# Ledger of designs, part 14: VH-VL binders against Protein krasavietz (kra)

Target 1, 172 residues: Protein krasavietz (kra), of Drosophila melanogaster (Fruit fly) (q9vne2r244to415)
Amino acid sequence: KLHKAQASQEAKRELQQALIDDINDEKPYNEITSDIKDFSQRTNIPDHEIIVIIWSTIMSLGEWNKKEELVTDQAVRHLKNYCPLLQAFASTDRSELALILKVQEFCYENMNFMKAFQKIILLFYKTEVLSEEIILRWYKEGHSNKGKMHFLEQMRKFVEWLQSAEEESESE
Key: E = the ipSAE of ESMFold2; O = the ipSAE of OpenDDE; V2 = 0.75 times the mean of E and O plus 0.25 times the DockQ between their complexes.

## First folded at step 12 (VH-VL; framework fv_socazolimab)

Design y5 (at its last look DockQ between E and O 0.55; V2 from the best seeds 0.00; counts 0 for: pae E 5.5 > 2)
Fold by OpenDDE, look of step 12:
Structure y5 (fold): chain C 172 residues (1-172), chain A 119 residues (1-119), chain B 109 residues (1-109)
Amino acid sequence: as target 1 above (172 residues)
Amino acid sequence: EVQLVESGAEVKKPGSSVKVSCKASGGTFSIYAISWVRQAPGQGLEWMGGIIPIWDEAKYAQKFQGRVTITADESTSTAYMELSSLRSEDTAVYYCARDSEYFDYMDVWGQGTTVTVSS
Amino acid sequence: QSALTQPASVSGSLGQSVTISCTGSSSDVGSYDYVSWYQQHPGKAPNLMIYEVSNRPGVSNRFSGSKSGNTASLTISGLQAEDEADYYCSSYTSSNTYVFGGGTKLTVL
């Protein structure tokens, strides 16, 4: 069990490095996606773990402003570039939920990003990285305790909007 | 198709205020940014500020900070730009524009509102 | 306020190609900033033509965008009379503000 765990960790590190290299080499995202999929198949790393590695990797590549107001928009702009990549691996409910939880954790652990959470989630919604269903699931029961009250309050209006939009679409 | 329709032309005295409206139709309003851009006669485009209605937080260009107020009414899908302490230099066409994402590019524009400030 | 720099005017003959440059400082056009291009005919609102290197749907393929370093470029190939207009580049900067270039008047000869 220990050996398997170590192997998995090594594989994840390998994947992260490969991703960094590919991004730095300005490899097309479709090719990166293909490579990651191949890697996933070889190593049996599921999409919900892959997407977390991708998130961590792309966030590590940012040189973040220390000012909260600036870093929030910076993060959104940064992430826009990687939405196609993220979308490719947000293939299951589990992977989507894993992503949103990782975003929550990141924003909690990095104080300057506390206000960025809602904007990042909105971005992911608009770019179809995250589905309405999973956002609502996260809000209702799937959220982490890390910064729970803050993030739930922050997302309240957006969740209400999502719910209302769904009702309108069903009525038409 | 999303359309933005702005309010009619305004003639104002120096020192007064003007409020221009921008009504969106044909699409989602709350989660897309609305920016205000003005253009003085024979001059270039100048960004004034913007708002994402769902957050109800506006951003302003430094030049206009304290003098411009941007608001949005989600119930009517209408954004507003109020400019106070009007000067002759504020004579311009004022445009509202929607960002397709989050303050990255403006894909839909209103027809513009001419505001004339004269004594 | 930092502004993007464009040439005041460019001209080209029918059927020719012209390029309009848009140069910003590192703070204006950085790794996280994207440049958009707008066409404006007299008395009309601006129209989005290019976002970064992507054409707006419905925009002629004669219009193309490119970027090198801190300079974005709009290239118009096969110039037509209707291309005569003002062109503006724009970017949302790390200071949370939109900036526009000064605009370029394109004359078709």
Scores: ipSAE 0.788, ipTM 0.903, lowest interface PAE 0.7, mean pLDDT 92
Fold by ESMFold2, look of step 12:
Structure y5 (fold): chain C 172 residues (1-172), chain A 119 residues (1-119), chain B 109 residues (1-109)
Amino acid sequence: as target 1 above (172 residues)
Amino acid sequence: EVQLVESGAEVKKPGSSVKVSCKASGGTFSIYAISWVRQAPGQGLEWMGGIIPIWDEAKYAQKFQGRVTITADESTSTAYMELSSLRSEDTAVYYCARDSEYFDYMDVWGQGTTVTVSS
Amino acid sequence: QSALTQPASVSGSLGQSVTISCTGSSSDVGSYDYVSWYQQHPGKAPNLMIYEVSNRPGVSNRFSGSKSGNTASLTISGLQAEDEADYYCSSYTSSNTYVFGGGTKLTVL
């Protein structure tokens, strides 16, 4: 019971290091994705845990500005480059929700990122890492308590836009 | 599918301000950045800044910080760029463009607005 | 001076291929896929030709983009007279701002 949890944590640390090594080696993202899938199958790490490890690893590679107004742009720039990798593991409702909750936690625990949440979610929407359905589900009931009033207010206009756009036939 | 139409040419005196409009049609407006790019006669392209209308939050190139104001009106699908304290080197064509993402690429461009600064 | 360096001019004969370079830092070009290319004819607005290093937005497959190290490249094959124009690369730089290269005048001979 406990031994399996310990072995799983060791495997996750090994995955993180392997991902760092692949990124530093400048491997193509399709090759990195294949490496992660092989590792995942060998170690039985599910996609909703994989995507959180990918997020944490990608964010650990940044040298973040301490000024809130500068770090938001930096974060979006950094994350855009890795969206193909995140997309590959955002394949289920559970993995998408795990990602948005991890982003919420990250922004809450790192004060210079408090205003970055909405822009990161917009990026993930536009690059198809996160679906409209999961963003709306997070807003309604899926969010955590970590800074919830702040992040819900931050997202209000975007959520309202998503709900209105669903009713419109823009291409007709 | 999006189309951007800018306001007409302007002739201005040194020290004055100019405000150029950019009306979007035929697509979504609120969640895409609108960037402003200028080009002086015979010169290259120069990014001035941009705004994502839904958040009314503008970003400016350092060269223009303090002289340029970029705004958007979602109700009319129109972005604005105002450049103050005009001088002769501000004579240029001013383009608006839809920036596909947060500072990635500009896939739709307006026709350009000529601003001439002379006394 | 721009953070992105392009040659001032290049030339090629009708039907040949030419390559235009765009060199920046590892943080501006090498490590990130934000490079785009624009074509501009005299008196006209720029047109997007390549985005995210190598993607075409519905333009001819005679236009291709690539990157090696800190240099992005635009290659135009089968040169035609209408390819004569100015070409600009662009990137979202490590200074958290968007920038254009200085531009390259392509002359078709």
Scores: ipSAE 0.127, ipTM 0.674, lowest interface PAE 5.5, mean pLDDT 86
ESMFold2 (binder alone), look of step 12: mean pLDDT 89; pTM 0.921

## First folded at step 13 (VH-VL; framework fv_socazolimab)

Design z1 (from x4 with heavy chain F102W; at its last look DockQ between E and O 0.51; V2 from the best seeds 0.00; counts 0 for: pae E 3.8 > 2)
Fold by ESMFold2, look of step 13:
Structure z1 (fold): chain C 172 residues (1-172), chain A 120 residues (1-120), chain B 109 residues (1-109)
Amino acid sequence: as target 1 above (172 residues)
Amino acid sequence: EVQLVESGAEVKKPGSSVKVSCKASGGTFSIYAISWVRQAPGQGLEWMGGIIPIWDEAKYAQKFQGRVTITADESTSTAYMELSSLRSEDTAVYYCARDSEWYFDYMDVWGQGTTVTVSS
Amino acid sequence: QSALTQPASVSGSLGQSVTISCTGSSSDVGSYDYVSWYQQHPGKAPNLMIYEVSNRPGVSNRFSGSKSGNTASLTISGLQAEDEADYYCSSYTSSNTYVFGGGTKLTVL
């Protein structure tokens, strides 16, 4: 119904603003995480929607360089600050895939981030926000059509590296 | 177990160039950034640039832009730094260092250093 | 580019603690966790002591790192004679380059 959809949208906006306020107040991430989990339980907003709101909020706080080469590493530095928060809501396969798809959409819609996609996914792999399994699933079948040939090609060497490491571990 | 072994000391004349090699062993080469840092006698550390071999992605400190070329050869697990138009002020120890996977972040393994002396 | 400012020297007695500061801009220190610390004994290559502000790469827990505002700090507790060395902070900056501080000579008394 329209009232329920409007109330759900308002709850999500309230979450985004509360997150902005908590970050500006420099609250510890474990406290922010607890508050978000309580909010999501009360409102039945699942982790795959929460993590997208966290992503969007975090990216809205950046003052982004217009030069593509500078913005790529800037994005990695910015996002690294928030990996513990993202980890807390990357709790299911669906939430991890939702995050990758949101990153894909963001980079597609923001031209200065077109070369940043791989570096962002690598950060999330290195910090255990995203699992190898879900990254490979995104590469094989889970990606969207938004710039897909560009982003798949960008990721090819990393995926090949992941697959080579799997072959090594399988031999043990 | 990861080791970086640099080429031997060099004595060069002003106006010439030097190419220092840095061979990595005991680990994966292609995905780790390799940085070059120099130290003049009695002075501090100065980052010159670095490369991520798998993508041939080189970066340079502005001071050295146009004089330094950093390359890597994945087949030999060797990085190279070439400094041209040498001056007496370029007399220093030149270190290679392994940085992080995929990114420049911190330098955890260092070569022994290559002394380059520029003297007329 | 902006410099990282370290004191030129610091001293402490055996068994005591010392703290070495490293101050930069918000973009180079305050906003991001890319500060690392290197120890260098005379005639030797630098050795990584702290990375990403506070992480130890398998070194003694006598070495700890922290950050407050635009100042990163290296604290060495339980000073030992072998701690006498030069200490450099560095940061991978917003201009996609490393900068090093000027170095701090630690003297153990």
Scores: ipSAE 0.377, ipTM 0.771, lowest interface PAE 3.8, mean pLDDT 89
Fold by OpenDDE, look of step 13:
Structure z1 (fold): chain C 172 residues (1-172), chain A 120 residues (1-120), chain B 109 residues (1-109)
Amino acid sequence: as target 1 above (172 residues)
Amino acid sequence: EVQLVESGAEVKKPGSSVKVSCKASGGTFSIYAISWVRQAPGQGLEWMGGIIPIWDEAKYAQKFQGRVTITADESTSTAYMELSSLRSEDTAVYYCARDSEWYFDYMDVWGQGTTVTVSS
Amino acid sequence: QSALTQPASVSGSLGQSVTISCTGSSSDVGSYDYVSWYQQHPGKAPNLMIYEVSNRPGVSNRFSGSKSGNTASLTISGLQAEDEADYYCSSYTSSNTYVFGGGTKLTVL
């Protein structure tokens, strides 16, 4: 069991490095996606783990501004470029939720990103990386305790908007 | 189809304020960036600032910081731009524009423009 | 305010191709910042033509965008009389501001 766990961790590291290399080499995202999928099949790493690795990798590639206001916009713009890649692995509810949680954790652990969370989530919603359903699920019960009060409050308006939009669509 | 309709032309005295409205129709309002851009006669486009209504956080160009206020009313799908301490140099056509996809990356929908004339 | 730099004017004959450049600082046109192009006819609001390297839906394929380093370019092929207009490039900056180029007047000869 330990060996398998270690092997899994090694595989994840390998994947991350490969991703970094591919991105730095400006490999097309469709090819990167294909490679990751192949890797996933070989190593049996599920999408919800892959998407977390992708997130961590792409965030590690950013040279982040120290100012909160600037880093927020920087982050969402940075992430926008990778939305196609993220979307490819946001294939399950579990994967989407895993991504949201990882984003929450990241924003919590990096103080300058505390205000970035809602913008990142909105980005992912607009780019169909995250579904309304999973965002609502996260908000209701799927959230982490890390910065819970802050992030829930931050997301309150967006969640309310999502809910209202759904109601309007149902009434039409 | 999303449309932006701006308020009518304004004539103002120096030192006064003007508030221009931009009403959106035909689509979602709250989660899309609205920008204000002005154009003086014979001059280029100048970004003044913008807002994403759902966050109620406005951004401003440095040139207008402290003098411009951008707001949004989600209930009426209307964005506002108020410019104070008006000067003759503020005479321009003021446009609102929407980014229908992202966060202030581009402006694909434009209002018809509001002419503001500042004269003594 | 830092503005993107465009030539003041360009001209081309009917059927020819013209290119308009837009040069900014690294903070204006960076790796994560994309340039948009707008066409404006006299007395009209600007129209988005190009974002990044993609044409806005409904825009003629005669219009194309490219980027190299800190310079974005708008190319108009098969120049037509109706292409005579002002063209503006724009970009979001690392300072959380949006900026426009000075505009280029295109004359069709």
Scores: ipSAE 0.830, ipTM 0.915, lowest interface PAE 0.6, mean pLDDT 92
ESMFold2 (binder alone), look of step 13: mean pLDDT 90; pTM 0.930

Design z2 (from x4 with heavy chain S100D F102W, light chain S31G D33N; at its last look DockQ between E and O 0.80; V2 from the best seeds 0.00; counts 0 for: pae E 3.0 > 2)
Fold by OpenDDE, look of step 13:
Structure z2 (fold): chain C 172 residues (1-172), chain A 120 residues (1-120), chain B 109 residues (1-109)
Amino acid sequence: as target 1 above (172 residues)
Amino acid sequence: EVQLVESGAEVKKPGSSVKVSCKASGGTFSIYAISWVRQAPGQGLEWMGGIIPIWDEAKYAQKFQGRVTITADESTSTAYMELSSLRSEDTAVYYCARDDEWYFDYMDVWGQGTTVTVSS
Amino acid sequence: QSALTQPASVSGSLGQSVTISCTGSSSDVGGYNYVSWYQQHPGKAPNLMIYEVSNRPGVSNRFSGSKSGNTASLTISGLQAEDEADYYCSSYTSSNTYVFGGGTKLTVL
């Protein structure tokens, strides 16, 4: 069991490095996606783990501004470039939730990103990386305790909007 | 189809304020960035600022900081731009525009423009 | 404020191709990845033509965008009379501001 766990961790590191290399080499995202999928099949790493690795990798590639206001927009724009890649692995509810949680944790652990969370989530919503359902699930019960009060409050307006939009669509 | 309809032309005196409205129809309002862009006669486009209504967060170009106020009313799907301490140089067509994808990346839908004339 | 630089004017004959450049500063390289192009006819509001390298839906395929380094380019192929207009590039900057180029007047000969 321990050996398997270690092997898994090594595989994840390998994947991350490969991803970094591919991105730096400006490999097309469709090819990157294909490669990751092949890797996933070989190593049996599920999408919800892959998407977390992708997130961590792409965030590690950013040269982040120290100012909260600037980094927020920077992060959104940075992430936008990778939405196609993220979307490819946001294939399950579990994967989507894993991504949201990872984003939450990241924003919590990096103080300058505390205000970025809601904007990142909105980005992912608009780019269909995240579904409304999973966002609502996260909000209701799926959230991490890390910065819980802050992030829930931050997301309150967006969640309310999502809920209202759904109601309107159902009434039509 | 999303449309932006702006308020009518304004004639103002120097030192006064003007408030232009931009009403959105045909789509959602809250999660789209609305920008204000002006164009003086014979001049280029100039970004003034913008707002994402759902968060009530406005951004301003440095040139207009302290003199412009951008607001949004989600209940009426209307954005506002108020410019104070008007000068003759503020004579321009003022446009509102919406980013149809995300946070001030581009302006997909434009209002018809509001002519503001500042003259003594 | 960071400014985008465009040529003041370009001209081309019917059926020809023209290219309009938009150059930004190196400090705003991140923002320049998201260049948009607008066409404006006299007395009209601007129309979005290109975002990044992608055409807006409904925009003629005669319009294309490209980028190299800090320079974005709008190419109009098969120039038509109706293409005569002002063209603006724009981008969001690292300073959390949106900026326009100075505009380019395209004359169709």
Scores: ipSAE 0.845, ipTM 0.917, lowest interface PAE 0.6, mean pLDDT 93
Fold by ESMFold2, look of step 13:
Structure z2 (fold): chain C 172 residues (1-172), chain A 120 residues (1-120), chain B 109 residues (1-109)
Amino acid sequence: as target 1 above (172 residues)
Amino acid sequence: EVQLVESGAEVKKPGSSVKVSCKASGGTFSIYAISWVRQAPGQGLEWMGGIIPIWDEAKYAQKFQGRVTITADESTSTAYMELSSLRSEDTAVYYCARDDEWYFDYMDVWGQGTTVTVSS
Amino acid sequence: QSALTQPASVSGSLGQSVTISCTGSSSDVGGYNYVSWYQQHPGKAPNLMIYEVSNRPGVSNRFSGSKSGNTASLTISGLQAEDEADYYCSSYTSSNTYVFGGGTKLTVL
C-alpha cells in the first residue's frame, strides 16, 4: 500500500517536471494536453488530481511581486496564458471543484494573493475553465474553511451578478 | 452588441473641471473594464485610466493621478471621467473604450469621442 | 515620453508589404503577450486590429502580428489605399500601467 503511495507521489513529481519541460520548450497546448493525457493513462492519476498539479506547476513558474495590487494583475495575466490547458482537464464537476478549492487554499496560504481569489475565479468563468454551476456550488456549500468569511464576502458581488444574469435569461 | 455613447462636446475655462459620461448599451456592463483615452490635436493616443464597474476599482495613469476621477454607475450602465484643474493642453478628444476583459488588455469597442476645448 | 517606441512613419507601394515595429522593455513587451495594435483614420476613433500579439478580431488576414524578444511587429500585406492611416501599438506592463506607442503614420504610395 505504501509502495503504491510512494510510486503515485513519484509519478506526480514526474508529471510536474514534464509539464515544466514542455512549457519551457514552448510546446503548443494541444501537445502538452496530449502528453498529460498519455501520462495520466499510464499512471492512473485521476483528473481531479491532474488539474491541481497543473495549477501548482503553473503557479510555481511565476516570479511574484510582493505588493498585493501588483501581484493580482500579474497572476491573472499569467493564468490566462494557461487557461486552455486548465480547461482541458476541467472535465468533471469534481475536477472543477478541486481546482477552485486549490485556488482558495493557495490564496489563503500566500498572503499577497488574498485579494486575487475573485479575479482568478472570474477569469476561469470567462474562459470556461469553471462553470457557473460549480462556482455557485462552491459559494453555497462546497468551500473549505480556509479564509471562508473573507473569500465568500469577496465573491458576493460576482455571485449576485451570476444569479441576476441567470434570472434575466429565464424571464423570456 | 455593445455600443458606447459619450456625452457631447464641451468648452471650458482654465481651472475648471469637466465630467464626460460614457453610456453602454446592447450588452453586459459590470464585468468589463472601461478605459478613457485622450488624443490632443496632432498627438497620439494617451491612456488616462479605467474602471472595473463590478468592483468599483479604478486605475489611473501616473500622469493623471490626482487630477482624474473615474467612476461607474451600474444601474445606468454609465462610466464617468472627471478631469479637474483644466489647462489649455487638456484640449483633446476624449474616448471611452470597452475592454473585452475585466482587466486592461485591449479595447474592442470605442465611443465616438468627446471634444473638450479649454480656452479663455 | 512613450515607453513603447514606434517609427514615426513608414511607407509602401500598393500590393507590397510593410512592417511596423513596437519596441519596449521585457517589462513592457517581452515578458507578457499583451500587445495590441490599433488603426486610426483621420477624424475617426481607433479600431482594434490585433490583440494579444497576433490575434485578429475579425479583420482582414492581410494584417498579422508577431513578437520577438522585446519587439512586437505589425505586418500589413498586399497594401491597399485604405490602409493609409495612423497605427498604434499598446501594452499592459508588469508595473500595472497601460501604454500606447507614439504612433506610426503609414503612407501608401
Scores: ipSAE 0.442, ipTM 0.783, lowest interface PAE 3.0, mean pLDDT 88
ESMFold2 (binder alone), look of step 13: mean pLDDT 90; pTM 0.925

Design z3 (from x4 with heavy chain S100D, light chain S31G D33N; at its last look DockQ between E and O 0.67; V2 from the best seeds 0.00; counts 0 for: pae E 2.8 > 2)
Fold by ESMFold2, look of step 13:
Structure z3 (fold): chain C 172 residues (1-172), chain A 120 residues (1-120), chain B 109 residues (1-109)
Amino acid sequence: as target 1 above (172 residues)
Amino acid sequence: EVQLVESGAEVKKPGSSVKVSCKASGGTFSIYAISWVRQAPGQGLEWMGGIIPIWDEAKYAQKFQGRVTITADESTSTAYMELSSLRSEDTAVYYCARDDEFYFDYMDVWGQGTTVTVSS
Amino acid sequence: QSALTQPASVSGSLGQSVTISCTGSSSDVGGYNYVSWYQQHPGKAPNLMIYEVSNRPGVSNRFSGSKSGNTASLTISGLQAEDEADYYCSSYTSSNTYVFGGGTKLTVL
């Protein structure tokens, strides 16, 4: 059991490094996706763990500004480039929720990203990485305790908009 | 699909202010940025600033900082640009434009333009 | 904010190709900065032709965009009379402001 857990952690580190190498080599995203899927099948790493590794890896490649205004736009543009990769592994409710929770943790641990959380989630909504249902589920019951009141308040207007979007569309 | 309709032409005196409206229809409003771009006679395009309506978050070009105020009203799907302390060099056509993103990437839909003339 | 430099005018014959350049600093054009191109006919609002360097928003494939280093390029192939217009590049700068180039008047001969 312990040997198998150690081998699983080695496999995850190998995936992280392979992804870094592929990105640095500027491989086409369809090839990167294929490489990750092949690795996932060989190692039985589920998609809710894969998507977290992808997030961590792509964020580690950024050279982040310390000012909130500058870093927020920087982060959104950086992440937009990788939305196709994230979407390929956002195949289940569990993988989508894992991604939101990882973003919550990241923003909690990196205070210059304080105002970035709702904009990152909006990006993922608009690019269909995250569904409306899973965002609402995170808001209602799925969030962690890390910065809970801060991130729930930050998301309030977006969640209200999601819940009322049918009404606005009908008026226009 | 989405359309932006701006308010009518304005003639203003130096030192006054003008407020131009931009009504969005046929699409979503709150989660897209609205930019304001002006063009003086015979001149190029000049970005003034923009707003992300859902968060009431406005950003301004440095040239206009302190003279321009950009707001949005989600209930009417309308954005506003107010330019104060008008001068003759503010005579221009003022466009609103919707960014297909909320971080000022590109403007896919444009209003028809509002001519503002500043003359004594 | 930084200016984007375009030639003031460019001309080409019917059926030929023309390339319009847009040069800025590395913080305006280089690296990961997106560049867009707009076409404007006299008396009309601008129309988006190219976004995010090379994407077409449902316009003719005669319009193509590219970027190399600090220079973005708009290429119009198979020139037609209606292509005669002003063309503007734009970018969101590293100072988080949006900027347009000075514009290029395309004359179709």
Scores: ipSAE 0.496, ipTM 0.803, lowest interface PAE 2.8, mean pLDDT 87
Fold by OpenDDE, look of step 13:
Structure z3 (fold): chain C 172 residues (1-172), chain A 120 residues (1-120), chain B 109 residues (1-109)
Amino acid sequence: as target 1 above (172 residues)
Amino acid sequence: EVQLVESGAEVKKPGSSVKVSCKASGGTFSIYAISWVRQAPGQGLEWMGGIIPIWDEAKYAQKFQGRVTITADESTSTAYMELSSLRSEDTAVYYCARDDEFYFDYMDVWGQGTTVTVSS
Amino acid sequence: QSALTQPASVSGSLGQSVTISCTGSSSDVGGYNYVSWYQQHPGKAPNLMIYEVSNRPGVSNRFSGSKSGNTASLTISGLQAEDEADYYCSSYTSSNTYVFGGGTKLTVL
């Protein structure tokens, strides 16, 4: 069991490095996606773990502004470029939830990103990386305790909007 | 199809304020960014600021900071731009524009423009 | 005053190709990845033509965007009379603002 765990961790590191290299080499995202999928199949790493690695990798590539107000928009713009890649691995409810939790954790652990969470989630919603269902699930019960009160409050308006939009669509 | 309809032309005196409205129809409003851009006669486009309605988060160009107020009413899908302490140099066509995104990346839908004339 | 610099005017003959450049300052390098191009005819609102290097849906494929370093370029191939207009580039800046270039007047000869 320990050996398997170690092997898994090594595989994840390998994947991350490969991803970094590919991105730096400006490899097309479709090719990157294909490579990651192949890697995933070979190593049996599920999408919900892959997407977390992708998130961590792409965030590590950012040169972040230290100012909270600036980093928020910077993060969104940065992430926009990678939405196709993220979307490719947001294939399950579990992977989507894993992503949103990782984003929450990231924003919590990086103080300058505390206000970025809602915008990142909105981005992912608009780019169909995250579904409404999973966002609502996260909000209701799937959220981490890390910064819980802050992030739930931050997301309140968006969640309310999502709920209202759905109701309107159903009534038509 | 999303459309932005702006309020009618305004004639104002120096020192006064003007408030221009921009009503969105044919789509969602709250999760998009609305920008205000003006164009003086024979001049280029100038970004004034914008707002993300859902969070009531407004941003302003430094040039207009303290003199412009951008607001949004989600219930009516209407954005507003109020410019105070008007000067002759503020004579321009004022456009509202929607960002297909919400972080002021580009403006894909534009209003028809509102002519504001400031004259003594 | 504009953070983005465009030539004041360009001209081309019918059927030819023209390129309009948009150069930003080094301080706003991050914003250059997000350049948009707008076409504006006299008395009309601007129209989005290009975002980054992608054409807006419905925009003629004669319009194309490119980027090299701190310079974005709009290329119009097969110039037509209706292409005569003002063209503006725009970008988000590192100062959390949006800026336009000074605009370029395209004359079709």
Scores: ipSAE 0.873, ipTM 0.923, lowest interface PAE 0.6, mean pLDDT 93
ESMFold2 (binder alone), look of step 13: mean pLDDT 90; pTM 0.928

